# Ledger of designs, part 10: VH-VL binders against q54fm4

Target 1, 189 residues: q54fm4
Amino acid sequence: MSTAPSPTITSPTQTSPVVINKSLICQDSTVSNGVQIAIGTVLHPRSSIIISEGAGPIIIGENNIIEELVQIVNKSPEPMIIGSNNLFEVGSYIECKSIGNGNVFEPKCKILKNTIIKDQCSIGAGCIVSEDKICENNTIIAQTQNSQIQTTSTLPYDHHSSIHMTHLELLHKSIPLFHTIKKTPILEK
Short names: E, the ipSAE of ESMFold2; O, the ipSAE of OpenDDE; V2, 0.75 times the mean of E and O plus 0.25 times the DockQ between their complexes.

## First folded at step 8 (VH-VL; framework fv_daratumumab)

Design u3 (at its last look DockQ between E and O 0.22; V2 from the best seeds 0.00; counts 0 for: pae E 13.8 > 2, placed apart)
Fold by ESMFold2, look of step 8:
Structure u3 (fold): chain C 189 residues (1-189), chain A 122 residues (1-122), chain B 107 residues (1-107)
Amino acid sequence: as target 1 above (189 residues)
Amino acid sequence: EVQLLESGGGLVQPGGSLRLSCAVSGFTFSNYAMSWVRQAPGKGLEWVSAISGSGGSTYYADSVKGRFTISRDNSKNTLYLQMNSLRAEDTAVYFCAKDLEGRWGLYGMDVWGQGTLVTVSS
Amino acid sequence: EIVLTQSPATLSLSPGERATLSCRASQSVSDYLAWYQQKPGQAPRLLIYDASNRATGIPARFSGSGSGTDFTLTISSLEPEDFAVYYCQQYDDWPLTFGQGTKVEIK
């Protein structure tokens, strides 16, 4: 029943037979010194979390899924804060200021510097969230032909959260069978 | 040097209560999950309860749910186990234990205290 | 809950012999399996975590193997200080559970 750090995050009451008791960091991923990763987060092979020279820390919450070739880069002297239950799909690029909870970043999307993504947003494949943009809760950004559109999600929260937790459970069971795991710092409480 | 020291054990009648303490030193307490494990005289090990580094997540064996409460005070480097409605079957040595890499999960209990004896008898 | 069954219950051997201890889980626990040693009057000591990784300070004669449901602790050449009770423990699913123990004693 654990979610993000207790005083700031609320979620639907749900009893689950699956308890995620550790983070999984694949050996062939790159994680800079000064990155903190909380319980349950999975970092796939060939992903990277990089603190540039002179930049501030990157703090990542619980139960995130960071897929292959994802790049999370902080080039700002300010801390980068990423919440919980986010899905970063293959090849996405993240240079945000902050990301909230329950967001989906579809393949190869780009989240540019100083952006703020709140909760339950979906950023479509190949979409770009421009510098300094703020995406409010439930924002959907999608790519059509040669343009991006923005709308508000009507999909049920419980459906998305259930799929995410099922996906996370499968990864926690399967990744250690096929990949070597390394350890990293966790979110300080 | 990592050290764990349990205290608060003793003799208690069935239905009574005890509060166990585990004083820790030699590591950053708030970064690690902690467990209580008990061992009845002449018997094997039984996991009792666990708590996350922040104290935000707690877990219990079915045999103690509703009767025992695990907690921690990170400012005092102390883990607690409040034991209520004690039964004869709760008679055991109680160990506190630190997780090996409990920063984000459990990997095994690498440092244990010496234990404190709880005897429930009339 | 996940039941861990250790065999044999007692293993009587002489110093210098190889000890092989078995732990079987009622369902897969992947490699989330630890081994502990406990001597009389003492707290348990972590030997092996994640099925095969030796904990800090544990001599090379101790090795762990297995995954899924079948796990083995091997002591390649018993030393006098190795005669103790050994427990396996899974941390794949709540509640955490221990096996009932294997006593390794002097023949």
Scores: ipSAE 0.000, ipTM 0.494, lowest interface PAE 13.8, mean pLDDT 83
Fold by OpenDDE, look of step 8:
Structure u3 (fold): chain C 189 residues (1-189), chain A 122 residues (1-122), chain B 107 residues (1-107)
Amino acid sequence: as target 1 above (189 residues)
Amino acid sequence: EVQLLESGGGLVQPGGSLRLSCAVSGFTFSNYAMSWVRQAPGKGLEWVSAISGSGGSTYYADSVKGRFTISRDNSKNTLYLQMNSLRAEDTAVYFCAKDLEGRWGLYGMDVWGQGTLVTVSS
Amino acid sequence: EIVLTQSPATLSLSPGERATLSCRASQSVSDYLAWYQQKPGQAPRLLIYDASNRATGIPARFSGSGSGTDFTLTISSLEPEDFAVYYCQQYDDWPLTFGQGTKVEIK
């Protein structure tokens, strides 16, 4: 395990707008060969994107936020497709067939195999989406004291989008100040 | 084999409009960012615009902001550049270029078309 | 914007000689630097990406080196087909920018 060099803390005096022009992958994240990550996507420290032996590639879209201890795993021979503008919060486990756009996965939630999450869904902290489940657009899954409940969001898409972009801008500005960044993975030819 | 073919170039008057197209083949179009790069006669290369694979992100040089619009139709494997309010200084060969193979969203250019000539003159 | 300055403007050499081309960035671009070859009347061709990686199909006589602000393209032994204009390009920050080019011509 190559010990990543200690990051040099630089002064946060950047007054200019941050231009998101590349993916941001922390050195201590784990990314398998065959993973594709689009521009703007952020991998926090100790996140992992893993392709199991014999499994298909993982394709991740633009402007996703993948926080600490998140595990994205493909065990299927088919590709795993993740869209854009998703937030994967700390400790979430993702083993899905596909994820659309603008979804939020709260801490330590679990998305089990062959699931399909469409667009603008919210999976609550610690919630479990069972195998083969299809979450339609705007699905909200939350944990109550007694059980998991499912409902439909009435929030406009624009609300989530603006907040998410602000979050991305902040991360692209702040993470390089405190963490060593590695180069975007190159796909095997 | 990856192929890029530009079209739509021609002669146009100052203030006029032109739409360029780039037909692509030989790769999964939606997985790659695309760029337009131009070259004035006898001059160097100038980046014009770029668009992400999904089309969700677009980027422009300051020289063309507000006048040019990059877009793509992934179902048709075609990249576009709508050019409005054209100026004499926009005269150039316009190349479409594919993002680097094996990279996502870094906007290097591993394959180029042959280019299409745009001439802006009164 | 990041300005890339190439030197020399023109390099006059004979076949078989070693060519060394320089590209200097106004600020660090890490290794997000590419080299292109362009022959008259043709589209540019990618030679090197990520400062030191040869693109597919590029002969071994082409090599790239450098990081940060100083980059070099080397042609170990010039072939007749290598006489062309060479451009460096950074993709570390927007806008994407090219050097002004170095012309390698026959002496």
Scores: ipSAE 0.020, ipTM 0.623, lowest interface PAE 7.1, mean pLDDT 88
ESMFold2 (binder alone), look of step 8: mean pLDDT 92; pTM 0.945

Design u4 (at its last look DockQ between E and O 0.21; V2 from the best seeds 0.00; counts 0 for: pae E 13.3 > 2, placed apart)
Fold by OpenDDE, look of step 8:
Structure u4 (fold): chain C 189 residues (1-189), chain A 122 residues (1-122), chain B 107 residues (1-107)
Amino acid sequence: as target 1 above (189 residues)
Amino acid sequence: EVQLLESGGGLVQPGGSLRLSCAVSGFTFSNYAMSWVRQAPGKGLEWVSAISGSGGSTYYADSVKGRFTISRDNSKNTLYLQMNSLRAEDTAVYFCAKDLETTWGLYGMDVWGQGTLVTVSS
Amino acid sequence: EIVLTQSPATLSLSPGERATLSCRASQSVSDYLAWYQQKPGQAPRLLIYDASNRATGIPARFSGSGSGTDFTLTISSLEPEDFAVYYCQQYDDWPLTFGQGTKVEIK
């Protein structure tokens, strides 16, 4: 009975704080020319940031998490501006005019043309934000059994921020271990 | 053909101000980050400042922070460097330089202007 | 800041000879390293980017190698027009920094 050697779980005791000094873009992501991505932002595999022909640039702020199969598309001649500390979860589709800071876009949600998402909003899984809509700060859109509902969050911003940063730190440590990354721009720390 | 042309250099007294310009042509200006690099007489190259394609992000060497301001007018295809509180050690040829790539803004410099001389002297 | 140290300070060679220039970084810069050539009274010209990629229009006799902290620029056979000062530059972290330069002069 050949005792299969127990996999040495080398616990990555990387006790050293990971200094986030660059964006992290996986090699198998698709990014158009003219896209600007700030420091700390993470693009997971199979994510896409696309500028259509004749469209304006896409500018993405700091410390965003863009997960697998996310599609960010600008079809407008005007720039698309995305702020900082946003989470775009798997399969979300983004075609907005602008996005502020600290927003969460749950899986397979859709943000349609010319939409403005301000700060600290949450768009639920599979939810659709209609064209030309403006989501004010702290807007929550969620799907119930029968309808899509909108409400306002009363949660403090600080709680979301700490969790998001922890998530970023983990991704900056883990993704390079399993994925090839593209060269990324350097930004001021 | 990509062309960069610096202007605005000259003689200025210590504590004085000067504004440099870099006129660009031959490429989509707004898609590229731009930098200023200077070279003192008989010395090496020193990075001074950089600005993103959109102008939303600016970067400075410690030696010029608080004194110099980089800006750009994408409608005019022009890069600027406002230099205030000038010192003798700021004496140099100032080059504008284009970033290598549109997408990543890596701040390598594939095209350089011929430079403009700034002399700070009493 | 990341310090780049170039060696030698001066390299005296004859046309047709091989030139080997070194650039060492105080910390790893991955492959975010460029090489420039500067002739007297002229602006710098990009030779190599990303440690080993030749810029457009650069002759094949120029090559770059290395990663991390140690980089090399090689000129396989010096032409008369290659006598100049060469700078390495990192763009891995702010501030952007240059080496002090290596002067390649005619023997």
Scores: ipSAE 0.022, ipTM 0.627, lowest interface PAE 5.9, mean pLDDT 89
Fold by ESMFold2, look of step 8:
Structure u4 (fold): chain C 189 residues (1-189), chain A 122 residues (1-122), chain B 107 residues (1-107)
Amino acid sequence: as target 1 above (189 residues)
Amino acid sequence: EVQLLESGGGLVQPGGSLRLSCAVSGFTFSNYAMSWVRQAPGKGLEWVSAISGSGGSTYYADSVKGRFTISRDNSKNTLYLQMNSLRAEDTAVYFCAKDLETTWGLYGMDVWGQGTLVTVSS
Amino acid sequence: EIVLTQSPATLSLSPGERATLSCRASQSVSDYLAWYQQKPGQAPRLLIYDASNRATGIPARFSGSGSGTDFTLTISSLEPEDFAVYYCQQYDDWPLTFGQGTKVEIK
C-alpha cells in the first residue's frame, strides 16, 4: 500500500513571497474617523493619525510605513494628502498640507503646518520643516552642528524604491506574527 | 440598552421590491458600521451587505450586488436595505447587526435585531 | 470568496462533556474569525472574535483557538443552554462569509 505524504515543517524557516493585498494596522494604533488608508500601508503600534475637531480628512496612499510614536495630525479644515511609499520613522510629527511619494522622515523630525513635501525627499533626524515651507523633489534636509542644511539628492530612485519594498515585505510577514492587527477595513470616503 | 428593530418585511412577487428598515437605540449610531445578514428558512447565515459609520463606504455580497442598496440616516438612527428585482432565493429572515468596534474596520457583530421575514413567491 | 467549512455537521453530546467544533478556511484569514451561537427562533449571539477573544458576557467555558486556516471553538463542559447551532465567520476579506454551521445536540 502507498505511503502517507511526508510531514511538512510547521515552524517558519523559509520565507514565501509576500502578497501585499491589504493594509496592516496594529490594534494599538489610533486612527480617527475620516482617515483613508490605501493598500499596503503599515501602521506600527502606538502610532496615531488624528483629525482634530473641525478639521478636514487625511488621505494616505499605498505602501507607506508609519513607525511607532509617529503622529500625523490634521488641524486644518482643508484635506491633508499623503502619497505613497513614504517612510515615517519613530516619533516623527507630521502636520503638513501635503506629502508626495518616496519620502523619508527620520526619527523625531517635525513637519509643521501648511508645508508641502514633494517627492523623494529626506528629512533628517530631529530636523524641523518650518510652517509654509515647500520642499521640492529630491530635497535633503539634515542637521549640522549649529543649523539645518538643504541639499539635493543624486541617489537613484530605483535603489530607494527597492529598499523600501524589501522592508515593506518583511513587515507584512513579521507584524502579524507578533501583533494583533485591526480587522477588515471599512474605509470612509 | 442597545436595541435593533427591523421592519418592512412581507410577501412580494418575483421581480418586486421592498425596503427594510432597522431602527436603533442605546448607542451612538454614527460611530458604528452596520450589516445586514439573512437566513433562509432552515438554512445557515449569509452576509448580505455592510455600511461604514458615516455611510461613505458600502459593500455587498455577489448574490445581491446591483439589486440591493444599503444606506443609513444617522440623524434618524435608521439603517435601510432597498431590495429590488427580488428572486425566490432572496426569501429569508433579514437581520440587522451592529459591529463590535467604533474605529476603522470590522470586528464582528455583537448586537443583532430579531429579524424581519421576506417571502418572495408567486 | 473565502469558504469556511465547519465540522462536524452535528455533534451529539451529553451535558458536562467537552465540545470541540472545527472551522477550516479555504485560505488564510489570519485571526479574523468570529464564532456565533444561534438557538431556535433567536438571532445569533457573538461568542468569540479575533479567533480567541470572548465577547462581553460570554462564560469562560467558551474558548476559541487557531489562526490562519484552522480554528476551533471549545466548550469545556456543556450546559443545557449550550445546545444550539454554532457558526464561524471570517472578516479578513470581502465578501464576509459564514460557515454552514455545526449543530450541538443532546445524546
Scores: ipSAE 0.000, ipTM 0.487, lowest interface PAE 13.3, mean pLDDT 84
ESMFold2 (binder alone), look of step 8: mean pLDDT 92; pTM 0.947

## First folded at step 14 (VH-VL; framework fv_lerdelimumab)

Design x4 (at its last look DockQ between E and O 0.02; V2 from the best seeds 0.00; counts 0 for: pae O 11.0 > 2, placed apart)
Fold by OpenDDE, look of step 14:
Structure x4 (fold): chain C 189 residues (1-189), chain A 121 residues (1-121), chain B 109 residues (1-109)
Amino acid sequence: as target 1 above (189 residues)
Amino acid sequence: EVQLVESGGGVVQPGRSLRLSCAASGFTFSSYGMHWVRQAPGKGLEWVAVISYDGSDKYYADSVKGRFTISRDNSKNTLYLQMDSLRAEDTAVYYCAKDRYSLWFGYFDYWGQGTLVTVSS
Amino acid sequence: SSELTQDPAVSVALGQTVRITCQGDSLRSYYASWYQQKPGQAPVLVIYGENNRPSGIPDRFSGSSSGNTASLTITGAQAEDEADYYCNSWDSSGNHLYVFGGGTKLTVL
C-alpha cells in the first residue's frame, strides 16, 4: 500500500514587495526630447509623448500608467503639466494644459487643447472634453446614448489610490518580463 | 544629507561682473535641475534662472536676461551664475536651489544659505 | 509677469488653525508650492503640488486649491511656525518661468 506522499502545501511565496524606484519606459514607446517623467510612471508599448515644434515641455509626475496607443501631445508654447497617479487607458488622446492627480482616462477618450483636468476625475470611454474646459475635482464625464453627462463623484479618494498602486506594482513586475525597457529614463533634450 | 553652499558674493560697482558658485553634495547632482533665486534686502523671493540636469536647457527671468548666465559642472557638483553688467537692483542674497526633478518643474526642495551680492557706487 | 497675491500679514493663536491664501491666474492651471522662511534663514519647502509634504515637514501643514487660489493650512499652530510664507507657481504670462507671491508674515500669538 504505497502511501501517496502528502501534497507539500507550498506556502504562498510571499511575493516580495515590488520596490518602485524608477520610471518604466518601453523601448517601442515614442518620447520627445524635453519630456520629463517622474519615478514610478509606466509607458506601455506604442504609447507616445510628443512635443510639437515650438511647443513647451511636457512634465509628467509620479506613478502614472500610460497604456498602449495613448497619445500625449503638447502643441502649446506653455508647459504641459501632468500630476501623479493618473491612468491613461488604451487609445486615449491628451492635449491638455494640465492634469492633476488620480484621474482616469478611459479608452479612446479625448482631452482637447487648453483643457484643465484637476484631481480625481474620470473621463469615460470615447468621451470628448472640449477645448478650454475646466474639470473640477471629482468630475465624472460619461457617455450616454444621446449625450455626454457630467457629474461629481462622492467616492473617497482612498479606494482609487489603493487599486492604482496595486496595478502599478503589477506592471513594474510584469512589463520587464515581456518588453524591452529603455535604458535611459531621463530624456536628453 | 543634501547640502548646497553658495560662494562668490561681495560688493561690486555697477557695470562690473561677479561669478557665483554653488557646491552641491548629498544627492546625485547630475540628475536634477538647479535654480538661482534671489532676495533683495527686506523684500520677497525672485526666481532668477534655471538649468536642466544636463545643462541643455536654460531659462532666465526677464530682469536678468542677457546679463546673467547660468551653468553647471556636473563633474564637480557645482552650479554657477555669471553676472555681468550688474545693477543696483541686483543687490540681493542669492540662493541656489535644487529642483525636485531633472528639468524645471519648479519645486525647490532644497536651498543653500545664500550669498550676498551688493551692487553700489 | 503674472502676479500671485498674498496677505502681507496674518496672526494665529497658539494651537489654533490658520489658512494662508495665494491668489493668481496661474493657479487656475498649476499647483502651488509653499515655502517657509524664518528670519536670517533660507526658505524651506513645506508643501508642493496640491498637498504633498517633503520629508521632515510636520503633518500639521497641508495644502489645498480652489479656482485661482491656493492655500496653506496650519492645523494647530506652534510657536516655531512663526515665519514668512511664500507661494510659488508657474508664470502663465510668459515673462518669467516662475512667480512668487509677495509673502505672508505669520505671527503666532
Scores: ipSAE 0.005, ipTM 0.565, lowest interface PAE 11.0, mean pLDDT 88
Fold by ESMFold2, look of step 14:
Structure x4 (fold): chain C 189 residues (1-189), chain A 121 residues (1-121), chain B 109 residues (1-109)
Amino acid sequence: as target 1 above (189 residues)
Amino acid sequence: EVQLVESGGGVVQPGRSLRLSCAASGFTFSSYGMHWVRQAPGKGLEWVAVISYDGSDKYYADSVKGRFTISRDNSKNTLYLQMDSLRAEDTAVYYCAKDRYSLWFGYFDYWGQGTLVTVSS
Amino acid sequence: SSELTQDPAVSVALGQTVRITCQGDSLRSYYASWYQQKPGQAPVLVIYGENNRPSGIPDRFSGSSSGNTASLTITGAQAEDEADYYCNSWDSSGNHLYVFGGGTKLTVL
């Protein structure tokens, strides 16, 4: 149960790079006060970033893609810190302590409390990362017919990294044409 | 009362190594992220490195990456900075600083008094 | 560029209000924190998370932000507020790097 890959944008002629300088937060997403979202990150419609009562802030880095029905929830008094260039596919649930950079969270996976996901990991569709687990760089968690397996590989990250920025550029061009955008939380007073 | 006490500063020649220590007391050391921040004489503050509460994550300023190593010993309530391949530009007072939180949020709520490192021929 | 820019010096008459500014690309995305440093002393955190004061910091200190600029405001400045003030934020890259401004020397007249 994975989301179909987005098309890759390629050009045989070099042009000036597209500068991605804002987060795109769709108006029909839910974002608690106290959430910080860095430049380039995209929140699709019906995504949620929630700080529970008494919980600490959520800090999200640059150029993340947060798809529909993704839920990022901090219930801990400690800050939740999410790095850059991560892909959170449809319906994934995130209650981590921290997530590094360049990770892929396939549809409906669950990242449970106090977990630490480092860099370049891939968490397979429907997989559960249990409480307190630490996933070192390049960890792959995949679902078999009735169990989960863990291995180490750069191949899923190599694919992710090859298309991420062109995917993000497509979203930055297309989403404002079809959706109302709200300002980042750091600009609201 | 939270206290941070740096030690291990001194005069060293370029290319040599030095190890700084920071003794912590008055708080649960193993629950918080820790930083090194430096200040060249008469100059401003420069962040150097951070280590998470359990030591699992470490990050460095570009100016020191590959030369400095941050570490901690939670059983001794001590933070360390191993400084290799020292340059004249590393001359500064080195502060250890407590993160307000367990990771690397970057609110330095308590600071030590610093230890001077001088790198000169 | 990840640089945070502060004016090198600002003055205020005793009892008056002063604003110390900090400008940089990172402040479009991240809140600033502010540190006070008196001569021969370690820095002290005075504002974090835009406008939160640690315990023991007087309510005359406040923070704000707009666009790429953060500000530290001291209302009713007192002689003991004379110090260097540094802003600090995450780097614009978001890779857990931190950047300080160059510092502002506040003189209370």
Scores: ipSAE 0.006, ipTM 0.562, lowest interface PAE 10.5, mean pLDDT 83
ESMFold2 (binder alone), look of step 14: mean pLDDT 91; pTM 0.932

Design x5 (at its last look DockQ between E and O 0.04; V2 from the best seeds 0.00; counts 0 for: pae E 11.8 > 2, placed apart)
Fold by OpenDDE, look of step 14:
Structure x5 (fold): chain C 189 residues (1-189), chain A 121 residues (1-121), chain B 109 residues (1-109)
Amino acid sequence: as target 1 above (189 residues)
Amino acid sequence: EVQLVESGGGVVQPGRSLRLSCAASGFTFSSYGMHWVRQAPGKGLEWVAVISSDGTDKYYADSVKGRFTISRDNSKNTLYLQMDSLRAEDTAVYYCAKDRYSLWFGYFDYWGQGTLVTVSS
Amino acid sequence: SSELTQDPAVSVALGQTVRITCQGDSLSSYYASWYQQKPGQAPVLVIYGENNRPSGIPDRFSGSSSGNTASLTITGAQAEDEADYYCNSWDSKGNHLYVFGGGTKLTVL
């Protein structure tokens, strides 16, 4: 009576913690000279960060996720400053003066020129933030059939930070497996 | 504790008017959007109207537009619904509901117990 | 008027998991919210956004969204969870700012 070997429950391979120690820029992304990208930031394929002729530099902070078909453009002689922990989802267009930290830009949203987005804002899919607008902390903009609605969150979005970091770790692990990565631009601290 | 208490409900004839009130306590009333939601007997929920925290923005369901008026008095922590030209189909329990956010986002995080409005000949 | 569709009734055995779905072309699924209503009582918010619980709502309640569908999941259903559940969302296609689903009666067996 051959005792069938008890299936060795292979303990889930403790996936070694992904150490984020560099920016991750896909080869098929477009990045102008003069763009500075901090550690942890991910540029997906077919994303673009463009400095127009005569425009100032673009400075992007840490741990940003820039998805496919995202366009970040500076046309101003002044620097464009983007903070950390922001999510730019597919097809979003960004022509802002500045963006703070922990913001979410949903698919195909548009941030128009000279706009200031502060911290922990959410811009809904297809929404347009008008020129020269200032979005205060915790601003939520969403699209209805006939108009955009806006509100201010009173709750600290603590939930967004944990999900974002998990997402970032996953990307750092997976993207190099499927895409060629550009050599990390010199992170000037 | 957040409390919302509706009042002003009753039985009215078609074409008449009624004014509902909602007394709010336990939170900074002036900081939040406020809604009216109604429920016909044995039926589901229907959004009626919203007013922003400062009272500058108001929106209505099509079913009540032009007949109902939402308003608020932040100094009294009170929400109002003026209902004119009442119809039989307006028969419902009317709830006041607090928005989770300052303007209008549609997360009704606190509800009153409701007040019954019956429109019958 | 844009309608959100819910199953009118679902059943779950005590301690089991049940999912209630809300679907519609006008559904902003990411911003959907769920309300529990017991007989003779006012509705109570149980889930809002992707998966946010208000204070006092048990952790057995969770939310998810995909495309034009929002879902409420109760993991380990309790007897007290027997109620009507309504989804709500912005009306992206209609003349109403907000729209409720038709409601789902949950029976705990």
Scores: ipSAE 0.057, ipTM 0.682, lowest interface PAE 2.8, mean pLDDT 89
Fold by ESMFold2, look of step 14:
Structure x5 (fold): chain C 189 residues (1-189), chain A 121 residues (1-121), chain B 109 residues (1-109)
Amino acid sequence: as target 1 above (189 residues)
Amino acid sequence: EVQLVESGGGVVQPGRSLRLSCAASGFTFSSYGMHWVRQAPGKGLEWVAVISSDGTDKYYADSVKGRFTISRDNSKNTLYLQMDSLRAEDTAVYYCAKDRYSLWFGYFDYWGQGTLVTVSS
Amino acid sequence: SSELTQDPAVSVALGQTVRITCQGDSLSSYYASWYQQKPGQAPVLVIYGENNRPSGIPDRFSGSSSGNTASLTITGAQAEDEADYYCNSWDSKGNHLYVFGGGTKLTVL
């Protein structure tokens, strides 16, 4: 792996095209009390992040993209921890224990309870990650006509990270033009 | 300025009880989870207990479960630790620590200076 | 296991870069937080999450992780950085919600 990018704030003297310094949470999204969302993360309309009755908190890192109809639900008393730079595509369902960084969850995939997804994994459209499964770094789970297969990615981290940041920058520019956004929460006192 | 001040430490014999208090100021106490963390003399840190911001959720380390009770009074900005059936291995400096968030995420952003509990014959 | 392992001591020359490591199975699932403790004082949060610095923590402190290892890096170490450093993370196996590493004593030469 060549590098793992971190979000940075650029100085005015560097003349960057966009500075990501807030979360974008669309008005039509649903977010439970007790959910913490870090800088840069985007919630599309009709997405939901839900803490069930009696369940623990959900902590979501920086620069995630959460598309429409995505459901992230914690039903466990333990905290759910989601890292940074993840893409949750339309209609995916997430009930993990934890998710690391730089992962892609393709449309309508299901990540079931007590799962651990580490870094740079790709979960294919309609694929199911069974309860208690651990996906090590660079795991690909994909659908064939006959079965679900698992292999290891050779895609460089820099390639994914660059595409993700380009997508994120576009969303930060475009979403406020077409959707009402919620006020970003204060992340610390 | 956030301040946390522990009190109630002292020397007690094994099997006895002690109650610690932590007076909080400089922040909205009722909005944050609170923890107790201890440190035996010359040793490392050990997490002891947590209570959610509204007091409805409480969790304990296995070493103290059933013997210690965490509680809070949000009207008095005070955190408590009731320690029953004390053992020699409970000898430590006890720190009150504020969680950065309203629940129990484990980011202890402010600490008191601690109060020493010595359990000795 | 869920135990967090740190080297008990590390030295760095004034102005040089040092990395303090923390290893444990839980770090594959959860980010570490880092605490600095000077003699006779309470711990101070230095890094939380992957690489967030609380207000008042100098830019020379940074965090990173790879596999089961979390690292605290101090770039350009100062005399005032001499302290014990503890990592902390969620206990994925048990009823201890949080586990601290054994601590690393940093000496600045």
Scores: ipSAE 0.007, ipTM 0.495, lowest interface PAE 11.8, mean pLDDT 82
ESMFold2 (binder alone), look of step 14: mean pLDDT 91; pTM 0.938

